# VHH binders against f1rkq4r372to572, part 20

Target 1, 201 residues: f1rkq4r372to572
Amino acid sequence: KQMVRVLERVCTTLLGLEDQLNALDRAAGDGDCGTTHSRAARAIQGWLKESPPPASPAQLLSKLSLLLLEKMGGSSGALYGLFLTAAAQPLKAKTDLAAWSAAMDAGLEAMQKYGKAAPGDRTMLDSLWAAGQELQAWKSPGANLLPVLTKALLENAEAAAEATKNMEAGAGRASYISSARLDQPDPGAVAAAAILRAILE
Below, E stands for the ipSAE of ESMFold2; O stands for the ipSAE of OpenDDE; V2 stands for 0.75 times the mean of E and O plus 0.25 times the DockQ between their complexes.

## First folded at step 11 (VHH; framework vhh_gocatamig_d2)

Design m6 (at its last look DockQ between E and O 0.87; V2 from the best seeds 0.00; counts 0 for: pae E 8.1 > 2)
Fold by ESMFold2, look of step 11:
Parts: structure tokens; sequence; C-alpha cells
Structure m6 (fold): chain B 201 residues (1-201), chain A 118 residues (1-118)
């Protein structure tokens, strides 16, 4: 179905960004953020060849969480696992727009609580938080504005990812590197924004 | 300089139990993500279990229900309780410490060998 199409689009997007994400990561790490995301994409592709993904969004997110924890490597797998495991919970009973907004809230809460970071710390949380702020409008569905709200969500997330180039690193080992070397966007924030675009288009 | 030392490895029978520990020196664990990895011959290093600074635990499917990760920040230590061991669990087990937001691990231990053999 359409979930397989979305997942393939996410995988294609991540594979296409490998070199860019690696280049961004060299300022704060080993330069392997793109390689790690490509590993995740290939693991998802392999999983899809073995079986169709679960029809339930909650089961889908739970399975992706386990897959990324096992196959992605690096601490990125733990971050996505943390987010996806928490996000799956509100989707167990309902899958309407309010439930998807609650899923985003749950994932953001888990990242902040267990990752000990906040918006403004120059992390992937910055782009996800921006998306979550726009998603709040989905909890109040007075009129069907989904295309307008989707565009606003994507623009806000992408702008927040770009804005991380201007942020002082407040979390992770990047906080020990000179500000001059952090005038590029955070690779995690760029990846998160790209994943959101692949999902919502 | 942070140094990680694993201990507790050895030879065990299938179905047996073993507790691995990893102690840190030179710095405090309290705000760090801690993980156990293993590497069997001819295979890439793979995640076994991890625990966040807030106590959230994550496990590989192959060990769920059999292994338990825990941490003791007062002792700067992380533990892996391994029950119902199988031959497939034979590997060198590594402790790793990282900051989640750096997207990579900062420090690895030297490894401790676990052999499950009849």
Amino acid sequence: as target 1 above (201 residues)
Amino acid sequence: EVQLVESGGGLVQPGGSLTLSCAASGSTFSDHWLAWYRQAPGKKRELVAGITSGGYTLYADSVKGRFTISRDNAKNSVYLQMNSLRAEDTAVYYCAVGDLWSYEYDHWGQGTLVTVSS
C-alpha cells in the first residue's frame, strides 16, 4: 500500500543525502552521519523485501524502532528508537489527525526527557520540534486545511534545520568545538527534515 | 581521559547465566547513554542493549527477555545480566559510552569474551 511507497521514498531520500550528511557531520563528529542513515535505509529496504510492513501505524513504528536500534548503529539508532517507541503508543487506539499529533508530542517528550536536550541546542530535535509546533493545528480540525498545514509544517521544519547553523551547540560533543566550525546546519536536523518531507509528500 | 573496563566474561554452559559489568574511570556516567555491543567471529559488531541517562532501556530482538541492562551511577558502572545463554551468544562483548546527540560513541572498552559451549 501507500506505507510501502512512503518508506521507499524515505529510503531513496536518505541514500541520496549520504555525502551531504557526512560532510555536515565532520564539524562535530566522525563524518559518518550520512553513512549511518544510508545503513538504516538499506536495512528498511531489506525488511520490505522479506515481508510487507504491518498495516497498523502503531505496529509499523514499533517495528521500525527495533530495526533501527539493531541495524542503524551509532547513537542515531537509539534516538530514532526512543522517538518511534514513544510515538507508537498514541496510535494504538486511533489513527486520526489528533492521534498523529499526539504521537509527535510523545516522541518529542521522550527525546527531551531521555536525551536531555531542548529546542535551541542544535540537534535533530530542532527540526522535529518545529514540525510538532505546526502539528498542533491538526488537533483543531475546524476546516480541512491539510495541504496548507502540511506545507507550513515542512517549511517550518526545514527552516529550523537550516537555522541550526546559527545556534551554539548546547548538547553532544559538538558543544566543545569552536563556533566557527559550527556555521553549517546540524546533520541530524537536516536528516529529520528530509525524512518528514519524504513522508508527507 | 575516560577508560572503560569490562569484566565478568568467561565460559558457560548453554542455559547458564553470566553477569557482565563495565566500570568507568576518569569521568562520570550520569548524563551518558551506555550500551553493550558484541562481535562474533566473522560478523560486524552489533548492539545488544542500551540504557539512557534517564533509565530507558533498549534491547536487540535476539536477547529480549533473556538479557537485562542496568546502571549504577553512584558506582560509575553498567551491567548486563545474561540468562538462558545460547551458543549464538558467543562473542566478545564491548561496553560503549556516548552522548546521544553527538550521533556516535565517544568511548569503547577493550571487550570481554563470553563463550557458550557444551
Scores: ipSAE 0.032, ipTM 0.494, lowest interface PAE 8.1, mean pLDDT 78
Fold by OpenDDE, look of step 11:
Structure m6 (fold): chain B 201 residues (1-201), chain A 118 residues (1-118)
Amino acid sequence: as target 1 above (201 residues)
Amino acid sequence: EVQLVESGGGLVQPGGSLTLSCAASGSTFSDHWLAWYRQAPGKKRELVAGITSGGYTLYADSVKGRFTISRDNAKNSVYLQMNSLRAEDTAVYYCAVGDLWSYEYDHWGQGTLVTVSS
């Protein structure tokens, strides 16, 4: 039940961001990043109406991976699919904080290795990577530090998304246009940060 | 001018095999995401398979274990080996190319028809 609520919150968030993400994407893309995320949200909502999600986090992420790959469209579906498929693996054995940290690391590693991008390239990887750095600190948290760490994680992810407005594009369409002036954040980074907030708030 | 040209489509019996090819011209896509999509009559276009520049492959659940996507950077081409074909695989198949991190596709082929029928 808790997982369903989280997913619903993610979907609501993405649907609410459609216009904003499209506007951001018009700067260097075709202006449909928001629409593709809305399509993902609707696909998830439809899935939840058909049956309850898997109880296992690993199975959940795997199913989400397939769903987004097939229904989201664009290359963003592939990116999320890649991330979620990798992230599901560490969660097969355990689902504690350390396992979730390992899941994040696995997803990030897959995106970098197979997507050939790095933090600082002005992509959704920037937001996710920033969040991952804080999550690693959670592997051995002190007593009652989780709320503070959560706040820090979200703030860092959002700050990283915003910081992409000042980055030189190392990946994406903007990286192929030398004369392009990038003065707005990457829509993928903004979307990723918003998803994290929806999950953790 | 960038062009994607699909080939290899045709009529095949259930259980049969086909290999689709997509040749790109006008630019090199060795660092790009390559994908196959299909659209059946009355249905929306859906992803079939994709391959990253790093060689990672992704498949729709409906084709896993039956279809294999591969790429040849030297030939600037992407391939789709389709085995154990089913009637529900009948569709126009499209190849697409894009920068994975652009969140969109740059170019699409015109499509090749695959008909699976007894």
Scores: ipSAE 0.440, ipTM 0.767, lowest interface PAE 1.0, mean pLDDT 91
ESMFold2 (binder alone), look of step 11: mean pLDDT 80; pTM 0.806

## First folded at step 13 (VHH; framework vhh_gocatamig_d2)

Design p1 (at its last fold request DockQ between E and O 0.85; V2 from the best seeds 0.00; counts 0 for: pae E 3.1 > 2)
Fold by ESMFold2, fold request of step 14:
Structure p1 (fold): chain B 201 residues (1-201), chain A 118 residues (1-118)
Amino acid sequence: as target 1 above (201 residues)
Amino acid sequence: EVQLVESGGGLVQPGGSLTLSCAASGSTFSDHYLAWYRQAPGKKRELVAGITDSGYTLYADSVKGRFTISRDNAKNSVYLQMNSLRAEDTAVYYCAVGDLWSYDYDHWGQGTLVTVSS
């Protein structure tokens, strides 16, 4: 139903970004980030043909974590696996907006701890962190502010992804060779912001 | 350039155990994400297990509880302990090394064959 439509929209978005993400990835990587995300999209599409997604958000995120880890290839699968496995935990008891904010926070904490990165390091974490900051407002919602909060979240994540073009690489391979700016946004940050827009738009 | 050499494959009975190892030359593993993949006949390559430079481990659902990935940075090596082997585990096993935040694997080994058969 609604989750199938969201997942299909995410897949369509990622498939459409393949060449763009590969081009961005060549600045500091091997040029496969877009291909890896397209492989994830095709794996999700194949899974949806076999069965509907779980209705439980915690089970959904856990299943996606395993699917991406197993099928995505590239180290992006490990990053999404870290994030999604941790994000699933707060959603086991409750699924209100506060629980979703806690899920985002848990995923961000896992990426920082086990991936050894922080906001400002020019990674996908930058766009996800920006989204997480806006989700804190969702824990203390006003009357019917959800459309405004959603717009702010997406704009903040997209601005943070774009801002990575001005950052020195502080994690990963690029941090060893040069601290010079790459003048292109990080492909992982661009992908993460696009996924969020596909989910929430 | 990093070179990866797998070893430890072979023929084993169902229920048996094997330990795969992968050694690197030309660079150190200490700041890398390490993984084992496998490719069964007629199938696409898929992840078996991964381990971050912080020691966090990740496993495919089909091998959880049976396989253990570990690393020894001093020996520049990654290992896969495979217990309770099943016929479905028959595959060529590859090690891979990558940079987690560059989103790609930099190097792959040549593979080692594991055959699980009566």
Scores: ipSAE 0.392, ipTM 0.713, lowest interface PAE 3.1, mean pLDDT 83
Fold by OpenDDE, fold request of step 14:
Structure p1 (fold): chain B 201 residues (1-201), chain A 118 residues (1-118)
Amino acid sequence: as target 1 above (201 residues)
Amino acid sequence: EVQLVESGGGLVQPGGSLTLSCAASGSTFSDHYLAWYRQAPGKKRELVAGITDSGYTLYADSVKGRFTISRDNAKNSVYLQMNSLRAEDTAVYYCAVGDLWSYDYDHWGQGTLVTVSS
């Protein structure tokens, strides 16, 4: 039931961001990034109405991967599918903080390897990577408590999303236009940060 | 002008096989993400398969093990090998091309009809 509430919060967040993300996407894209994410939200909502989500985090991420890949549309569906498929793997054996950290790393590695992008390219990878870097702090002796870690993670992800407004695009449609024309953050990065907040808040 | 042209669609019996082709012209897409979508009557368009410029493949759960997506950059083309076809595979199949990190596709084909019926 907790998982259902989290997913519903994600969906509500994405639906609420539709216009903002579309506006951001008009700067260097085709202006429908928000609409695409709304489609994802509606797909998830429809799925939850049919049956409860899997109890296993690994199974949940795998099912979400397929759902977004198939129903979200756009190449963003492929990106999320790629990330979630990889992220599900470390969670098959364990579901502790170490496993979730490994899940984030696996997803990030898959996006970089198969998507051929890197942090700093002005994409959703920037927000997710920033979050992943902060999540690594759990390995340090005297690591912060989970609530403090979560707060820092979210702040870093959101800061990274905002920072894309000052980046030269290394991937995506923005990479085909002059960097001088880019003065808004990448809609994918903004969406990714918002999703993280919906999950962890 | 960029154009995507699908071919290979037709009528086939259940259990049969079919190969779809999509030829792109007007630009080179060796660095682009390529995908096949399908739309059945009264249904929404949905992804069938995708292939990154790195060659990584993605499949809808309903076609895993039966369909294979591949690309030939020299021919600026993408293919969909469909085996063990089922009635529920009946749809118009579309080719799409785009930068993966653009979050959407730049170009779509006009589609080719695949009908699976006994």
Scores: ipSAE 0.815, ipTM 0.910, lowest interface PAE 0.6, mean pLDDT 95
ESMFold2, look of step 13: ipSAE 0.312; ipTM 0.696
ESMFold2 (binder alone), look of step 13: mean pLDDT 78; pTM 0.787
OpenDDE, look of step 13: ipSAE 0.681; ipTM 0.855
ESMFold2, fold request of step 14: ipSAE 0.386, 0.385; ipTM 0.709, 0.710
ESMFold2 (binder alone), fold request of step 14: mean pLDDT 79, 79, 79; pTM 0.794, 0.791, 0.799
OpenDDE, fold request of step 14: ipSAE 0.699, 0.019; ipTM 0.868, 0.329

Design p2 (at its last look DockQ between E and O 0.93; V2 from the best seeds 0.00; counts 0 for: pae E 3.6 > 2)
Fold by OpenDDE, look of step 13:
Structure p2 (fold): chain B 201 residues (1-201), chain A 118 residues (1-118)
Amino acid sequence: as target 1 above (201 residues)
Amino acid sequence: EVQLVESGGGLVQPGGSLTLSCAASGSTFSDHYLAWYRQAPGKKRELVAGITDEGYTLYADSVKGRFTISRDNAKNSVYLQMNSLRAEDTAVYYCAVGDLWSYEYDHWGQGTLVTVSS
């Protein structure tokens, strides 16, 4: 039940960001990043209407991976698929904070390895990586540190997304555009940060 | 001008096999993400399989274990081996090329029809 609410919040967030993300994407892309994420949101909503999500985090991420890969469209679906498929693996054995940290690391590693990008390349990886760094730093926090961790994660992710407006694009369509022309954040990074907020708030 | 040309489609009986090919011209795509999509009548286009430049493969759940995507960078081509074909696999199959981080595909083929029927 809680998971459904989280997913619904993610979907609502993405649907609400459609125009903004499209606007951001018009600067360096084809202006459909928001529409693509909205398609993902609708796919998830449709999925949730059919059946409850898996109880296992690993299974959930795996199913989401497949769903986004198949239904989201664009290459963004592939990126999320790569991330989520890898992230699911550490969660098969455990679901504690350490396991989620490992999941984030696995997802990030997969994106970097197979996507040929690195933090600082002005992509969604920047937001996710920033969040991952915090999560890694808090692998073994005390029980009362979760709120602090959440705040730190969100702040870092959102800051990283915003920081992409000052980055030279090392990947994506923006990499073919002079950095002097890029003065807005990467729509993928903004979307990723927003998703994290929706998940963690 | 970049062109993607699919081939290999046709009529096949259930349980049969086909191999689709997509040849790219006008540019090299050795560093690009390649994918196969399909669209059945009255349905939306959906991903079938994808392959990264490093050879990592992704599959729709409906085709896992039956379809195999591969690429030959020297030939600037991507392939889809389809085994154990089913009636529900009937569709126009499209190849696509794109940059993962562009969040979109740059080019699409014209499509090749696969009909699975007894």
Scores: ipSAE 0.537, ipTM 0.809, lowest interface PAE 0.9, mean pLDDT 92
Fold by ESMFold2, look of step 13:
Structure p2 (fold): chain B 201 residues (1-201), chain A 118 residues (1-118)
Amino acid sequence: as target 1 above (201 residues)
Amino acid sequence: EVQLVESGGGLVQPGGSLTLSCAASGSTFSDHYLAWYRQAPGKKRELVAGITDEGYTLYADSVKGRFTISRDNAKNSVYLQMNSLRAEDTAVYYCAVGDLWSYEYDHWGQGTLVTVSS
């Protein structure tokens, strides 16, 4: 089905970005962000070989949350766990576009509250938050606008990821480094934007 | 330099309980994400449980309902209460500390062995 195809596309994207994300991570971290995302991709690939994914979006996000939490090996797994667990809740009863916008909002709220970060802190939250702002437009009717709205969502997320190169680090290990050393995008923000593109293209 | 020391491991019968403790020296936990991982012989190291500085908890599916993670910031400690232990829980258990937004853990403990056998 098309969901397996989407997940495989996400995995291929992350595996292809491993070296780039590790290089970005070395500016303020241990250079391991790409490796942890590759571990996530391989775990998803292994899971898909063992069983079909759940048809329910809420069950799918819940299972992905646990898989990433257990298998990623870095604290990124907890971040995705916070987001996906919360995002699954609005999808339990409905799966229309408004429910997906609510899911994004719930995931963003969980990351901000329990991860203690906000947009502008130079994290993966910046890309996801930009996508969430554009996703608000999906609550309105207008199926003929979806290609335009999708393009805008991806462009906003990618621009927000690039803009993190100019942000002072407000969270994470990068917060110990002077602003002058952070002339590169946050690797988590770049990864998040790439995941969204793989999902929606 | 941060040093993490786990304790509380040992031999326990199936169905029994253990409490693991991990204490930090050289820095405080208070604004950090804390986690327990385990590694069984011949297997990859995998997450057991995590807890944010706000107290939000995350659990691996295999331990949900049986294990409880908690933190005591005043004592620079994180705990893992393990109940209803099974043979499959036999592993070396490691604590880890990090900042979520660094995407990786800063420090790992040396590990404590838990053996579940009769």
Scores: ipSAE 0.372, ipTM 0.729, lowest interface PAE 3.6, mean pLDDT 84
ESMFold2 (binder alone), look of step 13: mean pLDDT 78; pTM 0.792

Design p3 (at its last look DockQ between E and O 0.87; V2 from the best seeds 0.00; counts 0 for: pae E 5.7 > 2)
Fold by ESMFold2, look of step 13:
Structure p3 (fold): chain B 201 residues (1-201), chain A 118 residues (1-118)
Amino acid sequence: as target 1 above (201 residues)
Amino acid sequence: EVQLVESGGGLVQPGGSLTLSCAASGSTFSDHYLAWYRQAPGKKRELVAGITDSGWTLYADSVKGRFTISRDNAKNSVYLQMNSLRAEDTAVYYCAVGDLWSYEYDHWGQGTLVTVSS
């Protein structure tokens, strides 16, 4: 039940960012990143009308991966599919903080390996990687520390997304543009940070 | 300018097999994400399969286990092996090429028709 509210919040966030993400994409790309993410949001909303999502996080991420691969339309669906498929594996047995950190690490590894990118290449990987570093750096946090740690994770991811404005594109179409032409953050990194905030708020 | 040419479509009986190919001119595929899409009459274009420049493959659920995507970067070509074909696979099949991290496809082919019928 509570997962439906989280997913709806993510969808509302992405629909609200469509014009902003498209504008950022036009600065260094083809201008449809926001449209693609809105398509994903509408697909998720439609899926939620058909049935409740699985309670198991591993099953949830696996089903979202398939949905995005099929419905999202751009290569973003392949990127989210790589991440979500790998991230689902560590969550099969446990769903504690260590398992979520392992899930993030698995997703990041898949994106780097199969997408041939690294942090610093000005992609959505930059914001996701920053969030993963925060999760990995935490030692046995208590329940009373989770609000503080969540705030740090979100601030780190959002700062990393903003910092992509200073990076040269190291992958994709934007790699043909010098850094002197890029003064805006990567739209994928902005979208990823916004998704994380919608999940964790 | 990249130009994509699909081939290998045709009429085939249910349960049969067909191999589609797509060749590029003007630029190489080696750095690109490649995909096959299909569009049945009156339907929206849908993903069939994709393959990254590192070789990771993905498939729509409806074709998994029946279709295999592959690439040959030396020939600037991508292939779709289609086995156990069904009437529901009837569509125009398009190849698409893009940069994975640019979040969209750059070029589409003109399509090749696959008809699965008795």
Scores: ipSAE 0.182, ipTM 0.586, lowest interface PAE 5.7, mean pLDDT 81
Fold by OpenDDE, look of step 13:
Parts: structure tokens; C-alpha cells; sequence
Structure p3 (fold): chain B 201 residues (1-201), chain A 118 residues (1-118)
């Protein structure tokens, strides 16, 4: 039930961001990044109506990976699929904070390795990486520190997303645009940060 | 002008095999994400398979174990080996090219029809 609520929050968040993400994407893309995320949200919502999500985090991430890959469209589906597929692996054995940290690391590693991008390239990787750094730093915090971790994680992710407006694109369509400095953040980074907030708030 | 041209489609019996090819011209896509989509009559276009520049492959659940996506950068082409074909695989298959981190596909082919029927 908690997982369903979390997923519903994610969906609502993405649906609410559709226009904003599209606007951001018009700066260096075709202006449909928001629409693709909305499609993802609708797919998840449809999935949840059919059956409850898997109880296993690993299975959940795997199922989400497949769902996004198939239904989201665009290359974003592939990126999320890549991340979630890798992230699911460490969660097969354990589901504690350390396992989730490992999951984040695995996803990030997969995106970097197979996507051939790095933090600082002005992509969704920047937001996720920022979050991952905090999660890695707090592998075993006391229960009373979890709120602090969450806050730091979200702040860093959102800051990283915003920081992409000042980055030179090392990947994506923006990287093909001559030395013209983009003055808006990467829509993928904004979306990723928003998803994290929806999950963790 | 960038063009994607699919080929290899046709009529095949259930259980049969086909290999689809997509050749790109006008630009080099060795560093791009490549994908196959399909659209059956009355249905939405859906992903079949994708392959990153690094060789990472992704498949729809419905085709996993039966279809194989591959690419030949030297030929600027992407392929879809389709085995154990089923009636439900009947669709127009489209090749797509995109920058993974652009969150979009840059180009689409015109499609090739695959009909699986007895």
C-alpha cells in the first residue's frame, strides 16, 4: 500500500510537470520530454489498476524497467530501463539502506558505462548522481538521521538539476549545439530530481 | 538528409523466422541509440528492442528470447532477427535512431510490414 502511494505520487508529479518539461525541452530538443514522462506516468497508473505491484523491491524495479521501456517512448524509456534494471540487482539479496545505496550505485554505473555519459554532462545523470553521493555517504545512519539524509539527498539532487543550466552539455542534443550556453536546466535532470522528491517526501 | 530504410519484411508462417534490416544514410549513427518499434492495426506503436552504442540491448517482454537486435556500425545499420514468429507479431516494424541523452528519437523509417499467418 505504501508503495502504491509512492508510485501514485510519482505519477502525479510527472503529470504535473508535463508542460514545464516540454518547455525546457524546447530549448534543445523537440519539446516532448514532458509528454514522454506523462506517458510513463499513465502507464504506471494503468499497471497499478490491473494488479498490485510486486512486494519485492527487486521485482518492482524490474517490472518498472520493462514498463517504462515499452510504454514511455523516446530514449528516456531506455535510460530508465537501463538504470532500473541494474538497480534491481543489489536488491535481490537485501533491501536495507545499504542495499538501496548499492542499487543506486549500480544504476548510475550502468548509465555511465552503457550510456557513455558522466556527471557534469548536463543530463538526468547529474541529479541522480548527486542523490547517489548522499546515499552512499549515509550507508548506515541511525534512524534519527534518515530525515537529514533525505533532505540532503533531495536538496543535492535538485541543486544538481538546476546547475545543469550552467553546464556545457557533454551529452544529448544540447551537446551538438555550438558554444551557445543554454540558460535552462536539462529537462531530464529536472524530471529525475522531481521523481526522487516524489519518492522520498 | 537523413533517411532510414527498413527491409526484410514479408509474409511468414507461424514459427518462422525473418530478419529485418534498417540502413541509415545521410549521417553516421555509430554513437546513437537504435531501436525497433512495431505497430499493429488498431494498436499503439510499441518498442520491440533497443541497442545502445555500447551494445546494451533491451527487449519487450513479448519478444524476449525470440528476437535479437544487433547493429553494424560499419554498415550504419541495425538488424532485428525474429525467430519463432507468432500471429501477434504481425505489424509494421519501424526503425528509429536517437541520441540516448536527448530523450527522443531523431529519425524514423517508413516501416516494413511483417505478416505472420498460416
Amino acid sequence: as target 1 above (201 residues)
Amino acid sequence: EVQLVESGGGLVQPGGSLTLSCAASGSTFSDHYLAWYRQAPGKKRELVAGITDSGWTLYADSVKGRFTISRDNAKNSVYLQMNSLRAEDTAVYYCAVGDLWSYEYDHWGQGTLVTVSS
Scores: ipSAE 0.721, ipTM 0.885, lowest interface PAE 0.7, mean pLDDT 93
ESMFold2 (binder alone), look of step 13: mean pLDDT 78; pTM 0.790

Design p4 (at its last look DockQ between E and O 0.85; V2 from the best seeds 0.00; counts 0 for: pae E 4.1 > 2)
Fold by OpenDDE, look of step 13:
Structure p4 (fold): chain B 201 residues (1-201), chain A 118 residues (1-118)
Amino acid sequence: as target 1 above (201 residues)
Amino acid sequence: EVQLVESGGGLVQPGGSLTLSCAASGSTFSDRYLAWYRQAPGKKRELVAGITDSGYTLYADSVKGRFTISRDNAKNSVYLQMNSLRAEDTAVYYCAVGDLWSYEYDHWGQGTLVTVSS
């Protein structure tokens, strides 16, 4: 039940960001990044109406991976797909904070390895990486520190997303634009940070 | 102008095999994300398979184990080997080229029809 609520919150967040993300994407793309994420949200909502999500986090991430890959469209679907597929693996054995940290790391590694991007390239990887760094730093916080971790994680992710407005694109269409300094953040980074907030708030 | 041309579609019996090809002109596939989509009558276009520039492959659950996506950058082509075809695989298949980190496809083919019927 809690997982459903979290997913619903993610969907609502993405639907609400459609216009903003499209606007951001018009600066360097075709202006449909928001629409693509809305499609993902609708797909998830449709999925949840059919049946409850898997109880296992690993299974959940795997199913989400496939769903987004198939239904989201765009290359974002592929990115989330490869991230979530990798992230699911460490969660097969355990589901504690350490396992989630490992999951994040696995996903990030997959994005970097197979996507050939790195933090600082002005992509969604920047937001996710920032979050992952915090999660890694707090592998075993006491229960009382979880709120602090969450806050730091979200702040860093959002800051990283915003920071992409000052980054030179090392990947993506923006990277093909010579000397053009983009003054807006990467829509993918903004979306990723928003998703994290929706999950953790 | 970049053009994508699909080929290899046709009529095949259930259990049969087909290989689809997509050749690009006017641009290179290097550093590009390549994908196959399909659209059945009355249904939305759906991803079938994708392949990153690094060679990482992604598959829809419905085709996993039956279809194989591959690319040949030298030939500026992407392929879809389809085995154990089913009636539900009947669709127009499209190749797409995009930038993985641009979150979009910038080119689509016109499609090739695959009909699986006894």
Scores: ipSAE 0.724, ipTM 0.873, lowest interface PAE 0.7, mean pLDDT 93
Fold by ESMFold2, look of step 13:
Structure p4 (fold): chain B 201 residues (1-201), chain A 118 residues (1-118)
Amino acid sequence: as target 1 above (201 residues)
Amino acid sequence: EVQLVESGGGLVQPGGSLTLSCAASGSTFSDRYLAWYRQAPGKKRELVAGITDSGYTLYADSVKGRFTISRDNAKNSVYLQMNSLRAEDTAVYYCAVGDLWSYEYDHWGQGTLVTVSS
C-alpha cells in the first residue's frame, strides 16, 4: 500500500525529469537518458495497474529487476537489473535497516564488477555510492537520528551528482570525448539522486 | 562507421532450433555490452538476451533455458542459439551494441526474421 505510493512517486519524478535528463545527456551522449527512464516509469505504472506489487521487499526488487531489464529498452535496463537482482539477496532473510544497507552494498558491487566502473568515473554510480556511504550509519544504533541521517544521505547523493560536472569521464560514451571537462553533471547520477529523494521523501 | 549484419533467420517448425549471428564491421565488440532484441508484428521491441564484456549473461524470463547468448570478440561477433522454438518466438530479431553507462545502444542491426510455424 505505502510501497505503491512510493513507486508512483518515483514514476512521477522520472516522467517530470525527462527533458532535463535528455538535455544533460546530449552533452556527452545521445540525448536519450530521460526518454529511457520515462519508459521505465511507464512500465512500472502499467505493472501496478495489472496487479499489486509483492509485499516482500526481496520479491519486489526481483520483480522490478526483471521488469526494467525487459521493458526499459535501453542498456540501462541491464544496469538496473544487475543492481536490483543483487540488492534483493540480503533482503531475503531480514528487512531491518542493516539489511537495507547491505542491499545497497550488494547492488553497488554488482554494478562495479559487471559494469567495469568505479566512483569518480562520472556515472550513476557516483550518486549511488555516495548514498551507500551514508547508509553505513543505518547499521549503528540511533533511531532518534534517522531523519538527520536521511537528510545527510540525500544531500550527499545530490552533491555527488553535481560534482560529476568536474570529473573526466572514466566510463560510458563520454569516456571517448577529449580530456576537457564537460561542465554539466552526469544525467545518470542526477536521475539516481532524484530516485533516492522520491523514495525517502 | 559501425555496421551490424545479422544472419541465420528463417522458417522453422515448433520444437526446432536456429542459430542467429551478428557480425560487426568498422569497430570492435571488445569492452562493449551486446544484446539481442525481438519485435513481433504489432508489438514493442523487447529484450531477449544480453552479455557484458566480462561474459555475464542476462535473459528475458520467456527464453530462459531455451536460448543461449555468446560472443566471439576475435571475430567481432555475437550469437544467439535458439532451441525448443515456439510459435511465440516468431519475430524480427535485432542485435545491438552499447555501453551500460550510456543508457542507450550505439548501434542496431537491420534485423533477421524468424518464423516458427506448424
Scores: ipSAE 0.282, ipTM 0.671, lowest interface PAE 4.1, mean pLDDT 82
ESMFold2 (binder alone), look of step 13: mean pLDDT 80; pTM 0.810

